# VH-VL binders against Uncharacterized protein C11C11.01: the designs that were tried, part 2

Target 1, 160 residues: Uncharacterized protein C11C11.01, of Schizosaccharomyces pombe (q10200r209to368)
Amino acid sequence: LTKLDRAKLEWLIQGLNCEKGSIGNLLCFAVEHVNNHVEITDAFLKEFFNDQPTDDTKVYDDDYINERGEKKLSLIYLMNDILFNGISGTSLVWRYRFSFEPHVERLLDDLYLFSKRLGGRIKEDIFCKKVVKVIEVWKTWIAFQEETLERAWRNFSGNT

## First folded at step 6 (VH-VL; framework fv_bepranemab)

Design s17 (from c1 with heavy chain D103G)
Fold by ESMFold2-Fast, scan of step 6:
Structure s17 (fold): chain C 160 residues (1-160), chain A 119 residues (1-119), chain B 112 residues (1-112)
Amino acid sequence: as target 1 above (160 residues)
Amino acid sequence: EVQLQESGPGLVKPSETLSLTCTVSGGSISSYYIAWIRQPPGKGLEWMGYIYYSGDTNYNTAVQSRVTISVDTSKNQFSLKLSSVTAADTAVYYCAKGGYEPGSYMDVWGQGTMVTVSS
Amino acid sequence: DIVMTQTPLSLSVTPGQPASISCRSSQSLLHSDGKTYLEWYLQKPGQSPQLLIYEVSNRFSGVPDRFSGSGSGTDFTLKISRVEAEDVGVYYCMQDIQLPYTFGQGTKLEIK
């Protein structure tokens, strides 16, 4: 990516939320720059795992945790839309699937552990249900390895 | 003080869809969830599902394929639809309000509405 | 699903005497937030269920102090120190830590 495009990607990621328009703007960028799918996936992963407060000696407060939950959901919604809304068909899906595939297990494990930090049953239930909807899409289309998706589905849906 | 009132047809024929409404009065719906619980005559309580003010739902797996809970925030009304009913669905149906963080317990219940599934 | 088992299924008590109802869950009800998601409900004859106790031991507003809840993990107890006529009904324990939320089968309390 050019310096300008890298700055635009960073700005889009920082402003990302769960609203359709927000996700759509970053989706358009991802489709336009599919040849840079590795760099875009790296930026996604850096933001997804960016859970440390500036002061590493402090614990997270509830407001920060809630904001991180919203960001992680928005990123997972974006990932789902990238995989399944590209009009480039197989080529678009293959390239991003390839970049995400090595990381999907740790992404889902992170989300499950994160859900326990939300501070309460209702928040955890809402969060887990939203993640389950995405996992069910991925299972239906066999987007990633079946064992990984089945384990995640059991964790988030409460089925054992 | 929040009050809940169930309403419905009373009698539903086998294979049809049961539709119940829970009307909320006396308070805002933005701070709690509404659950549906049923009780067959002479038997215990069975939780069916709930809906948060956001529209997010969770259902009992035993009825998940047949049940839908929805909310109309403009009318302060919640609905339960149960498809393909049989005699086993004959019960008193309750709606109940649960708190939204940290108090998730069901502190207010409607009076219940009897539903009989019969020809 | 978490199975909630109550004992006894029925109980007859002379007014003024104590009563004790047990509830056992098939899995721990302790959440990572430090709370234990167990409630007790009472259904008086011809009435809707009403909340008595939440989070194991907290009496709901207006519930007389003769009612107390205790327990941890998988074993819970509801005690009534001095049973009154108005306490007649069916008592249910409930877990709401894991979907689907489940009730015990109920304990019917009658006056001798």
Scores: ipSAE 0.013, ipTM 0.596, lowest interface PAE 8.4, mean pLDDT 84

Design s19 (from c1 with heavy chain S104T)
Fold by ESMFold2-Fast, scan of step 6:
Order: C-alpha cells, then sequence, then structure tokens
Structure s19 (fold): chain C 160 residues (1-160), chain A 119 residues (1-119), chain B 112 residues (1-112)
C-alpha cells in the first residue's frame, strides 16, 4: 500500500463501527486493494487485539469494555463482509480467506473470553448472539475448518 | 418508581397480526431490559422475548419466526408484534422490567392485557 | 432449552402449617460470575406475577420472612414456614441463565 492508502486504511479502521455504511466503506477499500490483503489483514489483527491494559485480573470500566466490544464486533462484521459480500467471483474471496485462516481460531477464542468481561449476562447474551450469526454464515459456506467453527458455535450458543 | 402498562386490541382474528404496547413511566430504562411473557387461560407462564434499551432483542425459539419486539425511545414505549395468530395465541400478555448485574430479576410487571384470538 | 420441573403440581395446606415446593433444572444454573440464576414468582388469583426470591435465596423487598429459598446447581426449594390465606396462588420457578428463559409449569397452593 502507498503512504496515502495506509493513512486511509488507518483512518477507516479507527472510525469503524457496526453501521452498514461504516463497514461498507472499509469493505470497498479491502476489495479495491485485494493485492495487499496481507497488509490489510495485519492492520485488522493489530486493531482487533489492541486491548489496553492486558492484565486478566483487572476489572475495566464499562466505557472501555463497551467500546472494545463494539470495535471487535465491527471488525468481525467487516471480516464476514469481506469474505461473503464482496465482488461476485470466489477468486477474490480466497485471498482474504487465506490471510485470515491462520488466525480464525485465535480471533474466536479472544471473542469468547472477551464476552466474559462484559458487565453481565444480558450484555454477554446479546454479544454472543451477534457472534453466533456470523459463525453460522461461516459454517454454511465452509469458510474455515469445521472443527474450529463447531467448537466456537457451541461456546457462543451454549452460553458458556 | 418505574411502572409498566400494557395496551392492545383485546380481540384479534386468526391469521392477523397482534400488536401490543408497553408504556414505561417513572424512571430511566437505559440499563434495563423489557421482556414479554404470556399466559394462556388456565396455563403457565411462557417467556416470549426481551429487548434492551439499545434495541437488541432475543426471542423464544417457539415464536421467533412470528414475533418482533421494538422500542420507541421518544415515547418510552415498547411494542410486541406477533404475526399469523391462531387460537393458541389467546393469552394474557405481560411486559416486565429486568436489570443488568447485580439485579437481573424481573421486579416490575405490568397489569397484563387479555388477547383473545377468535373469528 | 433448559427445562424447569416443579413438584408437586398442586398442594393444599392447613393455615399455619408449612409448605414446600421443589424445582429441578435440566442443567446447572450456576454462572461463571458465581451467581445462580434462579428466581421464584408468585401469581395470586387475578393478579400479575410478583417476584418473591431471586438468586436462589434472596428475598425481594417487602416479601415476608416466612418465605425462604434454598438449593444449588439443579435442585431448588421454596419453603413457606407458616402458610397464610394471602399466600394462595400459583408459584413458578424461573431460570434466566440461558436463552430462552424458562419457567417451571407452576405449583398451585390452596388452603384446606
Amino acid sequence: as target 1 above (160 residues)
Amino acid sequence: EVQLQESGPGLVKPSETLSLTCTVSGGSISSYYIAWIRQPPGKGLEWMGYIYYSGDTNYNTAVQSRVTISVDTSKNQFSLKLSSVTAADTAVYYCAKGGYEPDTYMDVWGQGTMVTVSS
Amino acid sequence: DIVMTQTPLSLSVTPGQPASISCRSSQSLLHSDGKTYLEWYLQKPGQSPQLLIYEVSNRFSGVPDRFSGSGSGTDFTLKISRVEAEDVGVYYCMQDIQLPYTFGQGTKLEIK
């Protein structure tokens, strides 16, 4: 990616939220720059795992946890849209699938553990339901290894 | 402080859509969910679904294809719509308020509104 | 779905005598947050349900101390130490640990 494109990617990631328009803008960027799928995936992963602080025993304030939850959901929605709502023709999808595949288990494990940091069972239920919908799409299209998706589906749909 | 009141048509014909409203007064609902529970005559309680103030919903699988719960924050009102009704949907319908941690129980219930499905 | 089973389905009690109602869940109601998500509700004739007990054993505000809840995991009990006429109605246990939230089938308490 050029310096300008890198700046645009960073701006799109920082502004990403769960609104369809927000996701759509970054989806368009990802499709237009499919030849740079590795760099785009790296930026995605950096933001996804950008949790501060990392002390597992620490209770974070609700504003921080809620903001991180929305960001992680928006990134997962983006990932889903990159894989399934892009240009017709599977040849573009396989590039992102290839770059995401080594990380999908880690991403889903992180999301599940993160769901336990939300401020109660109702927030957890809502969050997990949103993730289940994405996993069900991935299972339908056999986007990733069945064993990984089935384990994640059981975790998120079983409510622990 | 918080009070709930259901309202609706009382009588709905088979195959039509049932529409009920729950009006909230006396306090903020931003940290609470509103659930809908129904009770057919002479039978037990059945949880139908809930909505959080943000608009996020969860439904009982038995009715999820026919039910929609929504919120109108400008009116402090929640609605339940149930499509394609049959005689089996005849029941008293309640709305109830539940909280987040630590108080997750349903501590405030409306008076209930009777809905009869009959031709 | 978690199935909630109550026994007995009905009981008749002489005023002043104790009553006991059991509730069994098909799965543990203990959450990873350390709380057990079991409530008891009472529906008096012609009235809306009202909360009696939450988190197994905590009495809701205004509930008389003759009501007590106990249990853990999958087996729960509601006890009334000295039944009064105003206690007539249908008692329901409920779980709200897992969607869909589910009620027991109810236990009707009558005075002899």
Scores: ipSAE 0.011, ipTM 0.598, lowest interface PAE 8.5, mean pLDDT 84

Design s2 (from c1 with heavy chain Y100E E101Y)
Fold by ESMFold2-Fast, scan of step 6:
Structure s2 (fold): chain C 160 residues (1-160), chain A 119 residues (1-119), chain B 112 residues (1-112)
Amino acid sequence: as target 1 above (160 residues)
Amino acid sequence: EVQLQESGPGLVKPSETLSLTCTVSGGSISSYYIAWIRQPPGKGLEWMGYIYYSGDTNYNTAVQSRVTISVDTSKNQFSLKLSSVTAADTAVYYCAKGGEYPDSYMDVWGQGTMVTVSS
Amino acid sequence: DIVMTQTPLSLSVTPGQPASISCRSSQSLLHSDGKTYLEWYLQKPGQSPQLLIYEVSNRFSGVPDRFSGSGSGTDFTLKISRVEAEDVGVYYCMQDIQLPYTFGQGTKLEIK
C-alpha cells in the first residue's frame, strides 16, 4: 500500500463501528486493495488485539471496555463481510480467508475471554449472541476448521 | 426518572395468544434492557425473558417455544406475546428495566398487570 | 438451570428484633470477572418487587443501612438489624449469572 493508502486504512480502522455504512466503507477499501490482503489483515489484527489505552488520558474502565467490545465486534463484522460479500459475483474469500485462517482460533478465543470483562451479564449475553450469529455463518459455509468453529459456537452459545 | 407501565387484556381464553405492552416514559429506552417477570397468584417470581434496545432477546427455556418479546422504538413500547395459553399462565405480569451499563440489576419495575386465563 | 433455595419460607419477628434470611444456589454465582451475581428483592403487599441489594452486599440507592447482604459462592444471607413495620413483605434472592435467571421461592416476613 502507498503511504496515503496506509493513512486512509488506519483512519478507516480508527473510525470503524458496527453501523453498516462504517463497515461498508472499510469493506470497499479491502475490495479495492485485495492484492494487499496481507497488509490489510495485519492492520486488522493489530487493532483487534490493541487492548491497552494508547492515550494516557483514557482510563481502563467500563467505558473503555465497552468501546473495545464495539471495536472488536465491528472488526469481526467486517471480516465476515470481506469473506462473504465479494464483488459482483466474484469471491475474495480465498485471499482473505488465507490471511485470516492462521488467526481465527486466537481471534475467537480472545473474543470469548473479552466477553467475560464486559460489565453486567446482559451485556455479555448480547455480545456473545452477536458473535454466535457470525460463527453460524462461518459454520454454514465451512469457512474455517469445523472443530475450531464448533468449539467457539459451544463457548459463545453456552452449550457445554 | 424512567417509569414503566404494563397494559393488556385482563382476560384471555385458553389456547389464545396473550399480548402485553410495556410503555416507557421519562427517559431514553437505549442503554438498558427490559425484562418480563410473572407471578401467579400466591406464588413466586418467574423470569420470562429480556430484550435489549437493539432487539436482542433471550427467553426462559420453560416458555421459549411460546414467548416473543419485541420493541417498537417509535412508541417507546416493549411487548410480550405468549401463545397457546392455559390456566397455568394466569399471573401478574411485570416489566422491569435493568440498570444502565455496566450494572445489570433491575432497578425500575412497572406496577404489574393481572392476566386471567379462563373461558 | 440454577436452583435458588431460600430458608425459612416464613419468618415472624417482633418489631426491633433482627431477621436473617438464607439463600443457597445449586452452583457457584462467582463469575470470572470477579463479581458474584446475587441480588435481593423485596415485594411489599400489593406492590411491585423493589431492588434491595445487588452483587451480594451492595445496597441500592435509598435502601436503609439496617439491610445488609453477605455470602460467597453458593451461600448467601440477607440480614435486617432491626425490623420495622414497613419491612413486611416477601423477600426474594435472584441469580443473574446464568440464563434463565432464577429467583428463590421467597421468604415471607411478618410482624408478630
Scores: ipSAE 0.011, ipTM 0.580, lowest interface PAE 9.6, mean pLDDT 84

Design s20 (from c1 with heavy chain S104H)
Fold by ESMFold2-Fast, scan of step 6:
Structure s20 (fold): chain C 160 residues (1-160), chain A 119 residues (1-119), chain B 112 residues (1-112)
Amino acid sequence: as target 1 above (160 residues)
Amino acid sequence: EVQLQESGPGLVKPSETLSLTCTVSGGSISSYYIAWIRQPPGKGLEWMGYIYYSGDTNYNTAVQSRVTISVDTSKNQFSLKLSSVTAADTAVYYCAKGGYEPDHYMDVWGQGTMVTVSS
Amino acid sequence: DIVMTQTPLSLSVTPGQPASISCRSSQSLLHSDGKTYLEWYLQKPGQSPQLLIYEVSNRFSGVPDRFSGSGSGTDFTLKISRVEAEDVGVYYCMQDIQLPYTFGQGTKLEIK
């Protein structure tokens, strides 16, 4: 990606939230730059695993943890949309599936462990239910290894 | 001080859909979840599900296929719909307010509304 | 689902005497956050349930000191040190660690 495209990607990632429009903006960028799917996936992963405070505060209060949870959900929603709701008739799904596949287990493990940091059972239940909906889509299409998805499904659904 | 009040039809015929409303007064609906709990005559309490202001729901597996809980923030009302009712659904239905955190427990309950399923 | 089992199902107590109600869960109610998600509710005759105790041993606002909760893991107890007439009703334990949230079958406390 050019310097300008990298700056735009970082800007889109930093502004990403769970709104359809927000996700759609980054989805459009990912579709437009499918030839750079590895670099875009790398940026996704860096933000996903970035659990440090955005500013100079060292306090990990509830607001920060809740904000991180929403960011992780927005990234997972983006990933799902990239894989399945991109422009029909493109190779977008194939290329991004290839770059995401080696990291799916790490992503799901991180999400599960993160759910325990939300500071309460109710917050955890809401978060886990949202993740389960995405896993159900991936299981339906057999997007990734069945064993990995079944283990994640059991973890997030509370062993039901 | 938050107050809750249930309302409903009292009598519903078998196979029809039961529709109940919980009206919230005295506080902001956006700060809490609302749960529905029922109690058949002479029996214990059964948790049916909850909903957050955001629309996020979770249901008891026993009724999951038949139950829908919704919120109308403009009216400060929550609704429970239960389809394909049978005599086993005869109960007093309560709505209860629970906090998001740290007050996750159900500290405010409505007075309950009796629903009889009979032909 | 987590099954909550209460013992006894009913008890009759002379005013001023103590009462004890047991609750057992089919699995641990201890969460990774260090909290144990066990609550006690009281339903007085003709009234809605009311919260007595949350997180095993914390009395809710306005609940008299004569009520105390204890326990850990899967075994929990609600004690009333000196039963009064207004304590009559059905007591329920509840877990909210795992969906669906579940209540015990209830313990009816009556005055002799």
Scores: ipSAE 0.012, ipTM 0.611, lowest interface PAE 8.5, mean pLDDT 84

Design s22 (from c1 with heavy chain G99P)
Fold by ESMFold2-Fast, scan of step 6:
Structure s22 (fold): chain C 160 residues (1-160), chain A 119 residues (1-119), chain B 112 residues (1-112)
Amino acid sequence: as target 1 above (160 residues)
Amino acid sequence: EVQLQESGPGLVKPSETLSLTCTVSGGSISSYYIAWIRQPPGKGLEWMGYIYYSGDTNYNTAVQSRVTISVDTSKNQFSLKLSSVTAADTAVYYCAKGPYEPDSYMDVWGQGTMVTVSS
Amino acid sequence: DIVMTQTPLSLSVTPGQPASISCRSSQSLLHSDGKTYLEWYLQKPGQSPQLLIYEVSNRFSGVPDRFSGSGSGTDFTLKISRVEAEDVGVYYCMQDIQLPYTFGQGTKLEIK
């Protein structure tokens, strides 16, 4: 990616939320720059695992946890859209599947552990329900290894 | 303050779809979830499911294939639809609200509406 | 599913005397967040249920201090220090740590 494209990618990731338009903007960038799928995936993963450390004397509060949950969900929704909504428009979008594949188990494990940090049982259940919907899409299309997706489905659906 | 009121037909024929409405007054629906609980005559309480203002739902597995809970934010109304009803679905149906966080409970309940499934 | 078992299923109490109701869960209700997801509800005759206690021991707003909850893990108790006529009804414990959320069978409290 050029310097400008790299700056644009970082800006899009920082502003990403669960709104259709927000996800669509970054999806468009990912499809347009499919030849740089490894670099784009790396930036994606960096943000997904970017649980910024607090001051040593501070604890993560509910506002921070809620904000991080929304960001992680928006990234998972984007990943889903790259893998499936982009396929109908380009033969190269499948390349993202291979760049994400080595990390999908780690991503799902992180999401599950993160769900346990949400304050309140209802918040946790809503978060898990949203993740289950994405996992069910991936299971239907066999986007990743069945064993990995089935384990994640059991965890998030409460069938552990 | 916040009040909930259930409404719907008192009698439903077997195999038909039961449709109930929960009307909310006195507060913003974006601040809480709504659950549906039923109680067959002379029996205990059974949790059926809940809905968040975003439309996200979770259902009791015992009724999951037949139940749909939805929200109409413009009317401050929640609905419960239960398809393919049988005599076992005869019960008083309640809607109840609870906070998203940090505590978990159902602090306001509607009066309940009796539904009889009979020919 | 988590099964909630209440004992006794019914009890009769002379006004002013104490009452105690037990609730046992088939699994621990302690969450990793440090909270225990156990509530108590009262359903008076012909009325909807009303919240009495949440998170084992917290009285809901407006609930008289004669009501108290205690317990941990799988064993919980609701106590009424001095039963009054208005306390008549069916008491339910409930867990909401795991879907589907489940209630106990209910304990009917009557005045002698």
Scores: ipSAE 0.013, ipTM 0.598, lowest interface PAE 8.4, mean pLDDT 85

Design s23 (from c1 with heavy chain G98E)
Fold by ESMFold2-Fast, scan of step 6:
Structure s23 (fold): chain C 160 residues (1-160), chain A 119 residues (1-119), chain B 112 residues (1-112)
Amino acid sequence: as target 1 above (160 residues)
Amino acid sequence: EVQLQESGPGLVKPSETLSLTCTVSGGSISSYYIAWIRQPPGKGLEWMGYIYYSGDTNYNTAVQSRVTISVDTSKNQFSLKLSSVTAADTAVYYCAKEGYEPDSYMDVWGQGTMVTVSS
Amino acid sequence: DIVMTQTPLSLSVTPGQPASISCRSSQSLLHSDGKTYLEWYLQKPGQSPQLLIYEVSNRFSGVPDRFSGSGSGTDFTLKISRVEAEDVGVYYCMQDIQLPYTFGQGTKLEIK
């Protein structure tokens, strides 16, 4: 990616939330720069696993945990939209499936463990239910190994 | 102060769909859950499911295949539909408000509406 | 599903005497957030259930201080220090740590 494109990617990731427009903007960037799918997936993973506060003014408390949960969900929703675009769009966008595949088990394991930190049963249940819906879609698409998705489905559905 | 009031048909024939409404007054639908609980005559309480004002639901697996809970924010109403009813579905049906974390408890209940399933 | 078991199923108390109701869960109700998800509800004759106690021991607003809850893990107790006529009804313990939410079978308290 060019310096300008990398700066734009970081800006899009930092501002990513669960709203359709926010996800759509980053999806558009990912589709436009499909030849850089490895670099884009790497930036996604870096943000997904970045659970430390970004500055000294932030405390690692319930508000921060809730913010991290929304960020992780927004990234998973983005991933789902990218995969859908690969199925229904150009064959090149399906490259993201291959760049995500080595990390899917790790991502789903992290999400499940993270769900336990959300500070309450209701928050945990809502979070797990949202993840279950995505996993069920991925099982329908046969997007990843059946065993990996089935294990994740059992983990998250047993918590709903 | 939020108040809840259930309304329903009173009598439903076997195999038909039961439709109940929970009307919110004294406040608007906001960041809380509405749960549906039923009580067959002379028996205990059974939780059926809940809905968040966004439309997200969760159901008791015992009734999951037959139950649908929905919300109409413009009318301040929640509804419960239960299909393929039998005599076992005869009960008083309650809606109850459950706060979002950290106040996750059912602090406001409707008066209940009796539903009899009979031919 | 978590099974909630109450003892006794019924009790009769003379006014002014204490009453004690036990509730046992088939699994621990302690969540990873440090909270124990056990509540007590009272259903007076012909009325809807009303919240008495949440998180084991916290009295809900407006509930008289003669009601107290205690316990941990799987064993819980509701105590009424001085039973009054208005306390007649069926008491239910409830867990909401795991879906589906489950209630105990109820304990009927009578004055006689």
Scores: ipSAE 0.000, ipTM 0.524, lowest interface PAE 15.2, mean pLDDT 86

Design s25 (from c1 with heavy chain E101Q)
Fold by ESMFold2-Fast, scan of step 6:
Structure s25 (fold): chain C 160 residues (1-160), chain A 119 residues (1-119), chain B 112 residues (1-112)
Amino acid sequence: as target 1 above (160 residues)
Amino acid sequence: EVQLQESGPGLVKPSETLSLTCTVSGGSISSYYIAWIRQPPGKGLEWMGYIYYSGDTNYNTAVQSRVTISVDTSKNQFSLKLSSVTAADTAVYYCAKGGYQPDSYMDVWGQGTMVTVSS
Amino acid sequence: DIVMTQTPLSLSVTPGQPASISCRSSQSLLHSDGKTYLEWYLQKPGQSPQLLIYEVSNRFSGVPDRFSGSGSGTDFTLKISRVEAEDVGVYYCMQDIQLPYTFGQGTKLEIK
């Protein structure tokens, strides 16, 4: 990616939230720069696992945990959209699938452990329900290894 | 003081959609949920679902395919719609308020509204 | 689904005598946050349910000291040390740790 494109990617990641427009902007960037899917995936992973406060103005409290939850959900929604809403007729989306695949188990395990930090069963239930909807899409299309997705589905849905 | 009041049709014919409203009045709570609980005559309490103030919902699997809970924040009203009703849906329907944390228990209940499914 | 089983289904008590109601869950109600999500509700005749006890043993505001809850894991007990006429009604235990939230079948308390 050019210096300008890297700056734009960082800006899009920093501003990412669960709103369709926000996700759509970063999806558009990811599709337009599919040849740089490794660098884009690396930026995604860096942000996904960025759980420590990077600013002395931030404390590790409920507000911070809630903000991290929304960021992780927005990234998972983005990942889902990249896999299933690529460019019609010219899709190279399989490249993102291959770049994400080695990390899916780690991402889902992180999300499940993170859900326990939300500090309340209602917050946990809402968060887990949102993740289950994504996992069900991935299971339906066999986007990743069946065993990994089934285990995650059981964890997030409460069925063991 | 927060108060809840249910309203409904009283009588609904089999196969029709039941629509109930829960009106919230009094003090405002920024982080609460509203649950719907029903009680068939002579039977126990059955949790039907909840909606968080943000609009997030969860439903009892027994009614999941037929139930929708929604909120109109401008009117402080919560609604429950239950489609394809049968005699088994005859019950008193309650709405109840719970908090996020630590007030996650249901501390305020409406008076209940009786719904009879009959021709 | 977590199944909540209450015993007995009904009991009759002379005023001033103690009463005890048991509740058993099919799975542990202990959450990873260290809390146990078990509540007790009372429905007096012709009235809406009212919260008595939350998190196993905490009395809700206004609930008399004669009510006490205890238990852990899957076994819970509600005790009334000295039953009064106003305590008549149906008692329900409830879990809200796992969806769908579920109630016990209820225990009817009557005065002899």
Scores: ipSAE 0.088, ipTM 0.681, lowest interface PAE 6.4, mean pLDDT 85

Design s26 (from c1 with heavy chain P102G)
Fold by ESMFold2-Fast, scan of step 6:
Structure s26 (fold): chain C 160 residues (1-160), chain A 119 residues (1-119), chain B 112 residues (1-112)
Amino acid sequence: as target 1 above (160 residues)
Amino acid sequence: EVQLQESGPGLVKPSETLSLTCTVSGGSISSYYIAWIRQPPGKGLEWMGYIYYSGDTNYNTAVQSRVTISVDTSKNQFSLKLSSVTAADTAVYYCAKGGYEGDSYMDVWGQGTMVTVSS
Amino acid sequence: DIVMTQTPLSLSVTPGQPASISCRSSQSLLHSDGKTYLEWYLQKPGQSPQLLIYEVSNRFSGVPDRFSGSGSGTDFTLKISRVEAEDVGVYYCMQDIQLPYTFGQGTKLEIK
């Protein structure tokens, strides 16, 4: 990516939220720059794992935890849209599947552990329900290894 | 002091859609959820579903295909719609609010509204 | 779904005597956060349910000291040390660890 395109990517990632328009803007960037799918995936992973260290004795600000949850969900929704909502017809967006595949297990494991940091059963239930819907799409299309998706499905659906 | 008040039609015909409203007074709708619970005459309590102030919902699978819960922040109201009703849906319907910051225990309950499904 | 089973279904006590109600869940209610998601509600005749106890043993604000909850895993107990006339009603246990949230079938407490 050019320096300008890297700046645009960072801006889009920083502003990403769960609204359809927000996700759509970054989806358009990812499709437009499909030849740079490795660099874009790396930026995604950097943001996804950009968490403060976990310490059981440390109390984290609820606003921080809530905002991190929203960001992680928006990234997972973006990932889903990149994999399945690209331009109909001949599209290279499936290259992203191969760049995401080595990381999907650790993404889902991180997401499950994160769900337990949310400050109440209602927040956890809502978060887990949203993740389950994405996992069910991935299972239906066999987007990733069956055992990885089935384990994640059991983890997240057991809380809902 | 937050208070909840249910309102509804009292009588609904089989196959119609039941619509109930829960009006919140004494505080703003934030940082808690509203649940709907029903109780058929002489029977126990059945949890139907909830809505968080953000609009996110979760429903009891037994009624999931027929139930919709929504919020109207401009009116401080929550609504329950239950489609394709039968005599088995005859019950007192309660709305109840969750505790501080999404605690799932229900600390304030409305007085309930009786709904009879009959031709 | 988690099934909540209460015993007894009805209980008659002399005023001033203790009462004990049991609740059993089909699965453990202990969450990985270390909390156990079990609540007790009381429904007095003609009234809405009211919260008595949350997280097994925490009395809700305004609930008299004569009410106490205990238990762990799948077995829980609500005790009233000295039953008073205003304690008459139906008691329900409830789990909120897993959707759908479920209630026990209720225990009716009457005065002799």
Scores: ipSAE 0.228, ipTM 0.670, lowest interface PAE 3.4, mean pLDDT 85

